# Designs tried in a protein design chat: VH-VL binders against Uncharacterized protein B0228.1. Part 1

All scores and structures are predictions.

Target 1, 207 residues: Uncharacterized protein B0228.1, of Caenorhabditis elegans (q09220)
Amino acid sequence: AVVTPSIENHKMENASVTISKVPISHRPRGFTAGSDSKKLAVQRFKLLISDFLSDAQLSKSIDVAAVGMHKGKSMDDILDDVYTRLRRTLSTKQISELAKAQKGLVEDLDEKSAKLVKARVKRMIVYSFDPAAEQIHKYATRPSMAFALIAETINERFVGSVKDLIRDVLTPKEYDIFRKHYHPHIFKLDNIGNNTEAVRTTTHETF
Structure headers, positions and changes below count from the first letter of each chain, unless a header shows other numbers; antibody chains aren't numbered by Kabat.
F, E and O are the ipSAE of ESMFold2-Fast, ESMFold2 and OpenDDE, as the mean of both directions, binder to target and target to binder. V2 is 0.75 times the mean of E and O plus 0.25 times the DockQ between their complexes.
[cut] stands for letters that were removed.
The coordinates of atoms that the task and the answers printed are left out; those that the model quotes come from them. Centres of patches stay.

## First folded at step 10 (VH-VL; framework fv_masavibart)

Design s1 (from C2 with heavy chain R98K, light chain Y96R)
Fold by ESMFold2-Fast, scan of step 10:
Structure s1 (fold): chain C 207 residues (1-207), chain A 121 residues (1-121), chain B 110 residues (1-110)
Amino acid sequence: as target 1 above (207 residues)
Amino acid sequence: QVQLVESGGGVVQPGRSLRLSCAASGFTFSKYWMYWVRQAPGKGLEWVAVIRYDGSNKYYADSVKGRFTISRDNSKNTLYLQMNSLRTEDTAVYYCAKGSEYYRSDAFDIWGQGTLVTVSS
Amino acid sequence: QSALTQPASVSGSPGQSITISCTGTSSDVGGYNRVSWYQQHPGKAPKLMIYEVSKRPSGVSNRFSGSKSGNTASLTISGLQSEDEADYYCSSYTERSTLVFGGGTKLTVL
């Protein structure tokens, strides 16, 4: 069974939808909306979960989301639509990787739960559209990098700090580069919170 | 039954090398963070090193950084500690310890019996 | 050896409650909810008693409880029993992704 088709066949050149058309009420709390094109959304999603989804699954997920945005659906409805279409093409391996990537974010999770897989896919899709995470997209090429990006962008309490979760999934070299791209205040996060406001005000060069 | 068994300890001269092994059984070794912890005779516990479940991330105590290397072979369910440039202050019982699945909680629910390393001339 | 400060010894009588402190900095104990406590009897490997500041593993008596205030974590043992006599160590994650132990506390049950 083939679980990871070639990502290089992805068609990103004919973008027609931007996140700017998504109502403010549909955007994640604490994150700044930007003028993201479909190409940028696909690129972010690809970096976040490049080891999880095929090029076709990634493209389809973005297309379904874009259609829902145009129709003015709530963010939850849009993400539910994406998950409903995506789940029928996910392999057992892909489901396991998605579950594994978020294991550290909450105290007690059932990896086999369809509800948990849906929640994880929802977070990945939402945060791929969020400009606040843009500076770390370069590192989201593996499930561990996807986990780091998700941990940084969720506005939810969990055991430990965003800083230590990032360090646990990045190499020291990757963490040093990541650190230079975020506002210094992010490294003073307490042990239970995510400082999305600090992330939104980054003054470092992006890549 | 979940268990960890250390081996490879012994008496060695300063400046020499020694390699410790820890055989794991009763759990899916490839999913868990693994640790080395030591205890000098009559002294307290000192963390030595940690390795991520997939072997990609490794961290060391300052006292051993550059001299010790932690590694694992998930196909053999075995954890290793390569100890180079040994010093008398490295004399201790060395324990391997099991952490949490995937997420690093630094809570060691299973410990080995320990293996004694004596560095003397 | 270790960076965290524990009292060298503590004592109590059967039925009493005792508390062992573990003091660090904002870069370890104060910065993260990753404090663990271990019990060690002479000649034995340590046993996990508390993890993530206040959680008990399966099989650990509810007489053992953990807490944290600022840079100080505490282990409290209520209804003290003779078998509780042991060395107790705290540990914490640090901002450098290392781990540090406390110096250890010898609990004597009189």
Scores: ipSAE 0.000, ipTM 0.451, lowest interface PAE 14.9, mean pLDDT 67

Design s10 (from C2 with heavy chain S105Q)
Fold by ESMFold2-Fast, scan of step 10:
Structure s10 (fold): chain C 207 residues (1-207), chain A 121 residues (1-121), chain B 110 residues (1-110)
Amino acid sequence: as target 1 above (207 residues)
Amino acid sequence: QVQLVESGGGVVQPGRSLRLSCAASGFTFSKYWMYWVRQAPGKGLEWVAVIRYDGSNKYYADSVKGRFTISRDNSKNTLYLQMNSLRTEDTAVYYCARGSEYYRQDAFDIWGQGTLVTVSS
Amino acid sequence: QSALTQPASVSGSPGQSITISCTGTSSDVGGYNRVSWYQQHPGKAPKLMIYEVSKRPSGVSNRFSGSKSGNTASLTISGLQSEDEADYYCSSYTEYSTLVFGGGTKLTVL
């Protein structure tokens, strides 16, 4: 009786969230079909990060960064700042493992390709969800969901600390879907130039 | 004042069932991970089970898996442990313990007084 | 049986320092930053002394400190006092999202 959404259906490849696909009842007050999709992404991002941190000092610093956005601060600047703060909430071992996993994603890539992969990871945090209302509200209010989105690009070789954090945030059914989804995408990135049958049968995205 | 009070312990024969309760007061129960920990007479501490603050995730020690069920009622600020198919090695003082708010740290800052369960013929 | 290895006993005199070890594997103590230490006096419930390897709860004396190297966590008690005489237990998160305790160490203050 409980429908567990597929995480694969919530990923958007190199795309912004389209506000017109979100039911009116699930839009922030004042958002219509003509609203900027980036504004919706910003609202979702604020909720995810605020709920995740649950720290008065960190929440205040997030609010300051959010105010800065209205003064022309870019989304990339906000994403970099918040990602740095998320890493500060992790243990030393989890930070070390995350750094090793992220290094693995870009190892053997040229500088231009590495920048593209890093930009894709940042966009995944903001624009990875299908603009379907149920998914937006579910993930926007879920504690630690920003960790889950970041971990979708993490190499399986890390020693489980980030996977365990995600497992403790998700229900067992949600974790099973997450585990099945992210592994194929990571192998696709790691095997640039190689064809892999398993990856092709489990993912429909070309990049 | 933050308090945890266990109840439901007693003497029971092998193969039977018993339900423990833990009444929480003085904090927002629905925000905290909750744990059961036991200690056999004259022996060390053994973790039994954990339940996430919203009841969605549960984990058990291998020694009790399939026999014990942890649950909670956030509207009543109460934690439960349903113990089935009891064995003599389940004889212990059972403690209710409070973990962290939201983020799982596996650190128990508040403990109950414990309730004794004796499984004997 | 305990999954984490602690010495059965340690002893010291008032004013001295002692260290209690807690040895596991890369799948528990070595793999995660979730080691806690508990003090238990006879007939009482345990008390949290250290969490997340090295952090002290409010109200715990700074004479108690925690550390970790590889697969071994350590609790150090400096300026030993008679009130420190108790059993001490370590615990750790595991890769299976379970928790495991050490066998306990009896500290005697002479």
Scores: ipSAE 0.000, ipTM 0.450, lowest interface PAE 15.8, mean pLDDT 65

Design s11 (from C2 with light chain G31S)
Fold by ESMFold2-Fast, scan of step 10:
Structure s11 (fold): chain C 207 residues (1-207), chain A 121 residues (1-121), chain B 110 residues (1-110)
Amino acid sequence: as target 1 above (207 residues)
Amino acid sequence: QVQLVESGGGVVQPGRSLRLSCAASGFTFSKYWMYWVRQAPGKGLEWVAVIRYDGSNKYYADSVKGRFTISRDNSKNTLYLQMNSLRTEDTAVYYCARGSEYYRSDAFDIWGQGTLVTVSS
Amino acid sequence: QSALTQPASVSGSPGQSITISCTGTSSDVGSYNRVSWYQQHPGKAPKLMIYEVSKRPSGVSNRFSGSKSGNTASLTISGLQSEDEADYYCSSYTEYSTLVFGGGTKLTVL
């Protein structure tokens, strides 16, 4: 099964816990557990990548990723290089704040789900630093991309397809760059969730 | 010349329906996200709805959700807003507006002249 | 009441600089770089002045600039001219995939 009973049970438990932290006034009309969980996770994810990185740190991370891509490194190696460099350039306060935000993002999840969320957040951060797809990093924090990432990571289903979400964020030229240069490498090495296979088939489309 | 022209406004009684049209010219309509924005007399701007360039994704303001339907006909270069169960507070000038090519920017570089909808008994 | 807070009015003299604020929350202005500013003259449709917080469309004077700090976006008009007298609206994307406008600010050039 795509979703095992234990994984589904843990997701519903996590959704219930995250709901309790979202004010009623901020809940959408026709509120559902999954929708609330996604909104809280999106907010925490954006804090992780937008509020704690300076433009200089972002630029340095992009340079590290570019070097790794030029050398033909695997995506996992590039991600490790980026995080290693980022840790070296962050202030003690930024490291503390990032750790708190990251803990908040995963503290309501079981061990398996927390591992998947951490891996996907790591991949999205590196994707945001892609120099050949610079427009993508400007839009990586947009709700549609964050929702797709979170839905895939915690094995939740997004109502729309990953292809539609990407197309809502990117222009055709940006999508063509994404398809040709980066997402095949990103998603080919991605063992997270069933949506990864769907994304791979999209990346293998010829013109 | 890039233009958007709204039509279909008028006086209608509460509870009735009305359909607005927006005719686009001077650009490739099928590539652009399209929006409806309204402005009540003497009041500010309020976003109503948005539709993706191919018609598949639609989003609505909470105040109109379940009553209004946005749609488009790319073969006719026309955007529509079907307004059902009209209320006095729906009285406004309705503008159609153009977003970005393929990407949802939520920035409107081209606006129509607007069409007045008056809901009164 | 609008979702984003703007001052009801602002005034300045020709040649001066003025700033209009637009305050939201972490669910809109604070989280997304998708703030736009519109100018509206009486009886006319709005005109886009700034998009994506700080970018100007082709044909908009460089006297108009945008910025953002935390949950507050700002529109600054330098070298104020009589034709700048208008209503100004901010807008922002939200985490709910909706769009919200500010209440509008009437700029008077004295």
Scores: ipSAE 0.000, ipTM 0.448, lowest interface PAE 17.0, mean pLDDT 67

Design s12 (from C2 with heavy chain R52Y)
Fold by ESMFold2-Fast, scan of step 10:
Structure s12 (fold): chain C 207 residues (1-207), chain A 121 residues (1-121), chain B 110 residues (1-110)
Amino acid sequence: as target 1 above (207 residues)
Amino acid sequence: QVQLVESGGGVVQPGRSLRLSCAASGFTFSKYWMYWVRQAPGKGLEWVAVIYYDGSNKYYADSVKGRFTISRDNSKNTLYLQMNSLRTEDTAVYYCARGSEYYRSDAFDIWGQGTLVTVSS
Amino acid sequence: QSALTQPASVSGSPGQSITISCTGTSSDVGGYNRVSWYQQHPGKAPKLMIYEVSKRPSGVSNRFSGSKSGNTASLTISGLQSEDEADYYCSSYTEYSTLVFGGGTKLTVL
């Protein structure tokens, strides 16, 4: 049973028909448990990320050339490059709202902890815009791996990156609701691997 | 010839540790996800653990989580299973199995011959 | 993770066709096209017979075929032969990114 790159090429050609996420305007707003300031910041961040994802990623295919642009770069350079591109795409209102949400998440933390949380939030935002950025360093020297990664990121563009964004802010019960809402099993490239990976399988998170 | 050969099985008392090895030959080991699957005497197959092609990610069955550690050495074409705090219910033939190249597959096209681990007092 | 349900035994005569079922839920067999079937002769390692519900590895006889309907996957063996006598196991990926096996089915050729 040999998996061939040509099969993945065919699936990439169909990436444009991958189901899009529901726009933020169609999602109900709710409150989660926690301290007042942190609870509101988390809710605001969840809504902003959903809004950002629907606005920035809706019905758009990942640029294969963009994956190639990350070859030979350090992870820090990749994050900076993608965040710069993202920042040019966001409206001034979205940038302001994102800054407020980040401030709310860190306002009661010491400086060192705040830096770690800000770094994690930056990574989550970057991965939602360019899911390939997270993995490209691992696959830069392996063409077959790079192709598999591109196929997976196209398939999981709306789900995989959203899973990463919400890993440390959703409870297992909330994750189940999210999973059902986004219907990962109906994506065109479902058979190319770990597209249904549960965030809950990660028992320890490092920044 | 593509081949997987397990070693390290034996008889061990409850609470002790044992390390299994699986030597791979005939293929580019570093490109494949690798698995451990066990089978208790006269019973069915049970998945134990998986490791990504580069060692970056590992997953375990709930029955062994916290006690067993899967690892690999791509320079030596070898897969390992470190088994700690062994219980009588861990008694089984342990197989190493080859998964997919670069991305997850739950089909095992190559299996080792198995190595018997007996946990008894 | 959920266990998959297989009949404990199935039997047939040479030249007949038999079918072995593997029943799960929408969170495993029903949710993904990632069902595999393995053949195991006494004292031997399992051998992959079917992967991705219906695909056969090179070297596996076309007498073996796989299918799925809803939450139930099926392995069909046509033109039954004495060497087909073995234990058969199904396996499936789950929504929790784990792997589960069925309880196994003993095929007897009488």
Scores: ipSAE 0.000, ipTM 0.422, lowest interface PAE 19.0, mean pLDDT 65

Design s13 (from C2 with heavy chain R52S N57D)
Fold by ESMFold2-Fast, scan of step 10:
Structure s13 (fold): chain C 207 residues (1-207), chain A 121 residues (1-121), chain B 110 residues (1-110)
Amino acid sequence: as target 1 above (207 residues)
Amino acid sequence: QVQLVESGGGVVQPGRSLRLSCAASGFTFSKYWMYWVRQAPGKGLEWVAVISYDGSDKYYADSVKGRFTISRDNSKNTLYLQMNSLRTEDTAVYYCARGSEYYRSDAFDIWGQGTLVTVSS
Amino acid sequence: QSALTQPASVSGSPGQSITISCTGTSSDVGGYNRVSWYQQHPGKAPKLMIYEVSKRPSGVSNRFSGSKSGNTASLTISGLQSEDEADYYCSSYTEYSTLVFGGGTKLTVL
């Protein structure tokens, strides 16, 4: 699915305008005007993510999206809610495919909106490989360095096309750190202090 | 050196409450995620609960959710497990265990000796 | 709880190699590189032998190694010694932010 929204176009209520142009003869019997609007918003969101998710993940994503739409949340907020729910259940292949789909959504966005989407994709990729990654990032004094350490720690999980997606999602500085730091704890730990010691296990320093 | 010592175990009747303590020494307790793990006599290991280094995040096994509360006092280097509405199936040796600094690793490099809790009439 | 499947027992002779399997689902072992292995001697607390699928803590012998393929993690002990006779448990993080253990495997050195 192609999407060309500015940040203001991310509100779900804008989808309600679309239902007014759908002829009654093209609506399923028993379909009310209010529920039609919500169903169209849910269907469009489903098309955005359905090719890459299992039926169970898709069903749960639709539930989360429907709740957000009822609360009048923007598309960005709903997408954040869905990614927060899914990030720890995604396989490496699903992360790769979802990241590719999300990159396609960025093409027609303004600079600010594109930056927010790229940040979300970055968080989704990194956090999905390690459930601890979100905690590490939360407590890091230097988030870009924390991302580099997390990315290097999970490097052995990356295969095939995922490496190319990392290059596209990380900033040039973060990608450079990721590429070079096979032993990040030795050379960079002191620069972040105790906050980055969190990337070490309690049993052994990683890499 | 690094040590964890559990206390507070004993014999209690079903439906009663018991509070376990774990005293930490030899490391900066306030930086580490901490865990409770139990083992019924002659049975395997079962995770019970985890608490973040600052006490803000807590997670529980489904079998104890709503009955047990994990907490900590970083000024006293002590981890706690408040056990309410005890059942006979809660009978086990309870271990406290150390995770990682500042993040949840679910790998336990230091364990206490354990304290026995027996729930019987 | 024994959400992860391990063989109840395995045996080997001194100097041989043995492997203990730990099978879960894509929602635990298959989904995350957060598998740990613990050794427990009778009357003692468990000892961490492997973490993050394949990493050894300081002080753990190179004879112990870990791996994972799909939904199955494996602990391999080479050059078996009498002191290796113990119960072995695997554990894994789950998509529900819980942690589950395997049922345990009794290793006998014959």
Scores: ipSAE 0.000, ipTM 0.448, lowest interface PAE 15.3, mean pLDDT 70

Design s14 (from C1 with heavy chain N57K)
Fold by ESMFold2-Fast, scan of step 10:
Structure s14 (fold): chain C 207 residues (1-207), chain A 121 residues (1-121), chain B 110 residues (1-110)
Amino acid sequence: as target 1 above (207 residues)
Amino acid sequence: QVQLVESGGGVVQPGRSLRLSCAASGFTFSKYWMYWVRQAPGKGLEWVAVIRYDGSKKYYADSVKGRFTISRDNSKNTLYLQMNSLRTEDTAVYYCARGSEYYWSDAFDIWGQGTLVTVSS
Amino acid sequence: QSALTQPASVSGSPGQSITISCTGTSSDVGGYNRVSWYQQHPGKAPKLMIYEVSKRPSGVSNRFSGSKSGNTASLTISGLQSEDEADYYCSSYTEYSTLVFGGGTKLTVL
């Protein structure tokens, strides 16, 4: 399951209004009924970037996403389009703010994710891999790295990168256990990106 | 020079209040998680409280929950600890300490000189 | 009460190696790779010697090393020198998002 954070400064109606800007004659049939998952993706991206982008940049990001959804692009293609547009306009200061917003959002998402996740095995999750502090500084100074992390976080491709890094740290037996029990949709950035939270060992169904 | 300087310690009676300050210089204070750690005379270290770089999240040791409040003013590069309902067992040297940029950290690379708080009648 | 167990004292002669242990549980030392070690000389603030179990900050001698096995972390000081005489504290992150310290170990160099 995908987590849907609350948007305090931006109503859910804003995402709907942006999608409504696409002429009805240009929408795929059933777009309203079948677009809930795409609306959630747009909402999550809007929340992630809202604190560091101007309203104009945020609106452009949402519009690019909405247009891509209308054209039937994959989520990966849509995120690439958004990344390409935003990367060219971000300043060093905005990249730094992006890193801060991302960390804050991850902390909030971790709290909210706990409500949506069923059983999850915490065995063999490694918090011994800890270049995360160095990575935060790298992301703040390297717009492409910060944006790649955000895109991966949104589309869960981030889990693949983490698995590759974890594979380098774990023994083959430990990695086999990890790969069988880790659930990508509830991945925490603290494994590679934020070095923030300790990994919990309690299963969700226990309490 | 990266520095933390504590102030506000003193002698106070049980049940009273005291406010400690920690002035930071030589680094971008608004990026760092900040901590208070105390040490009773002749005893070991005890973590007291932590505050997120933007002030939005705070965590406390069970021994001080409900009595102490950590806060910060990023425009003045200053960390605070408001201590209410003081007890004799709160007698200690109080250190402020710097965590990591943006991410939560359990290691403190910069410490202040400490300020002594004595709670006695 | 200290949450982490350290020996009260340890001693050695110049040039020797000594090891200080720090024992917790699976909910702190054993559960996370976030053990730090601090050196404190009388009347001074603590100084970070080791973080994340085994990493040294810039300026800390390579004579200091850290390790962990199960629920026990260890600080080893090789080539012991008189200036190493101090109190040493371990600390760990816990599953409750809190920090705990050991009771401290007084190192005497004779």
Scores: ipSAE 0.000, ipTM 0.423, lowest interface PAE 18.2, mean pLDDT 64

Design s15 (from C1 with light chain E52K K55N)
Fold by ESMFold2-Fast, scan of step 10:
Structure s15 (fold): chain C 207 residues (1-207), chain A 121 residues (1-121), chain B 110 residues (1-110)
Amino acid sequence: as target 1 above (207 residues)
Amino acid sequence: QVQLVESGGGVVQPGRSLRLSCAASGFTFSKYWMYWVRQAPGKGLEWVAVIRYDGSNKYYADSVKGRFTISRDNSKNTLYLQMNSLRTEDTAVYYCARGSEYYWSDAFDIWGQGTLVTVSS
Amino acid sequence: QSALTQPASVSGSPGQSITISCTGTSSDVGGYNRVSWYQQHPGKAPKLMIYKVSNRPSGVSNRFSGSKSGNTASLTISGLQSEDEADYYCSSYTEYSTLVFGGGTKLTVL
């Protein structure tokens, strides 16, 4: 049924023509870096997408999650299961570092906004991890970095905008791979809260 | 030490039902994904069903979907397989197998000795 | 429908090395580092020999090793002994959150 590319850990030496050939450390051509939060979010999201596509096992785990939803497994159950596994693989020191990073992301926000940011960050972190220990441990050694990399894509408008910008940067072949591995529903990060107004943008009223 | 013991197998007529049990001991049962795997006489292994450590999610092989129900009782350290509308093709030794602690795992480190289910007219 | 392909039988003499192959697709063996191997003696439950392609559980002899190339996983048994005579099964996780097994390989020690 679903056919996805197979990639091995030593893919860099025997690179095929895929987005996984693009170095994570390389800034996208045409990207203008600055102090603008939207531009930083684009760059960080591009790096995160490149990392995902470089990890075939993680990409296939996302496909499995999408198929699981189709077979009646809820997204919330998948997210909770992966996050629980991630937390259990962390050492006491790493758990402390993760808690410190989470505090840093939300300490200047009101209570309601902090809860929504934490929920969105949790979803983004989970999408970065394979249930297998190998990929989980890669990010578990740098949980503060994982939080930092995705923090600027914390609202729905940024995620949608970043997705469109990424499409402009990818080749048609790379975009086909992206679309195939990252189902729109997973990428969109729906269901970040229930009947709350804290994160809603105030509608501008014309008098 | 760590053990899984199946029971409930026997001879049953086509179209009828049977319930298998798997008693776990020597480990914290409520933390592990659990599986049922079967083996028809002289044939290979076939995955039947899996259940999440808390019982909230279940998956089935297409050959048994709609007929078999996997369940667990963590307070009794017991895994169950309810088999309805049995067919002669369901004749097999049924094994209870342990997955990973909290992780979705495809490797089974502990197996029961199996219980034989024979579906015949 | 044959999910994973194994040779029906392999044979070797004591002290030799033998290899058993397990071929699937990019949706199972080729797509994940989640291949396991089981040993089964007649009338006994299967025993886990290899997990995650190449990892050995505690208590499994280092004569057993696993590897994978593309869509084919391999189990190698070195220094073959009479007690190794058994059926061997490979298994893999699939993109559909299901598990598939190979048809099994009967190893005969001559």
Scores: ipSAE 0.000, ipTM 0.436, lowest interface PAE 16.8, mean pLDDT 65

Design s16 (from C1 with light chain Y96K)
Fold by ESMFold2-Fast, scan of step 10:
Structure s16 (fold): chain C 207 residues (1-207), chain A 121 residues (1-121), chain B 110 residues (1-110)
Amino acid sequence: as target 1 above (207 residues)
Amino acid sequence: QVQLVESGGGVVQPGRSLRLSCAASGFTFSKYWMYWVRQAPGKGLEWVAVIRYDGSNKYYADSVKGRFTISRDNSKNTLYLQMNSLRTEDTAVYYCARGSEYYWSDAFDIWGQGTLVTVSS
Amino acid sequence: QSALTQPASVSGSPGQSITISCTGTSSDVGGYNRVSWYQQHPGKAPKLMIYEVSKRPSGVSNRFSGSKSGNTASLTISGLQSEDEADYYCSSYTEKSTLVFGGGTKLTVL
């Protein structure tokens, strides 16, 4: 007789990372069970990662990262795979716009573009990564990103309520994933909004 | 005062069933995660089960999964543990415990006095 | 093995400091900042001393402190008092969304 802990653990560990039902009366004013706050978190993430990437490029980047994680690749290898794929999808117009914004040589722009792409992809992976899940493609990127960004948004607007909201809306597994991705050693700089503004300025002021 | 009082322990033969109760007082029971933890005579602590404040999420130790069921009745401020297919290895003092208020916590800040369950032939 | 490893016993004299270790794996102690410590006197229910690795509940003496390095968590008790004589248990959350306890350490104050 053989026990198959993998299939049982897989079912439990691949439980959807969704926001649990919470009574409206237990939420901060202006928040619902992830509806409005989740929209804001997703929008903030899209601004962070996609100021110079299309939604299609972002989707492809997530797919490549998920495959690499499933294969057990190192983070550096995953980032290289994602960068290589994204670089092929950048249009001549996007490259030209970035070159103008940087006021530098094409070679300098390429290095700066690589650093920006790697930084953004690292954040995407950190927000979406679930090392306990073997089927990483089942981990919806939006929930993981929403949890991290919701906490930042709530902290700005509802100081002191973040703890209660997280406790009320997340399962223990979801809370653990959130804590892993929100850990200070990973987020040593100011919030996502500030980084998004910096990227927006670099990308758009090219005329 | 915050208090948890267990009841329902006793002597039972292997293969039989027993239901434990835990009566809560002095706090808003419906807002806390609740736990069952056991301790065999002269041995260490072993986590048994947990239930979310609204009853929607439940987790069990592998040793009791499929045999024990945790439940709660928030209108009566009472936690339950239904123990089926009992084994001699289930002999222990069973404690109910309250999870910490801040964040979902695997820490237990309030414990009951415990109730002894003896499974013997 | 998910059970956490603690020394069976530790001893010290009044006024001294002692440390109790709790060793697990990257799937429990090393993977999460969710280690708790409990004190149990004979015939009594356990009492929470430390939670989330290093946080103290209200009413717990600051002589008790917790820390973690890699896969090992530690409980340190400074200024030992006779009433500290008890069994001490660590616990940790696991990647399976379950909880595991250490085997316990008997502290003797000589």
Scores: ipSAE 0.000, ipTM 0.432, lowest interface PAE 16.3, mean pLDDT 66

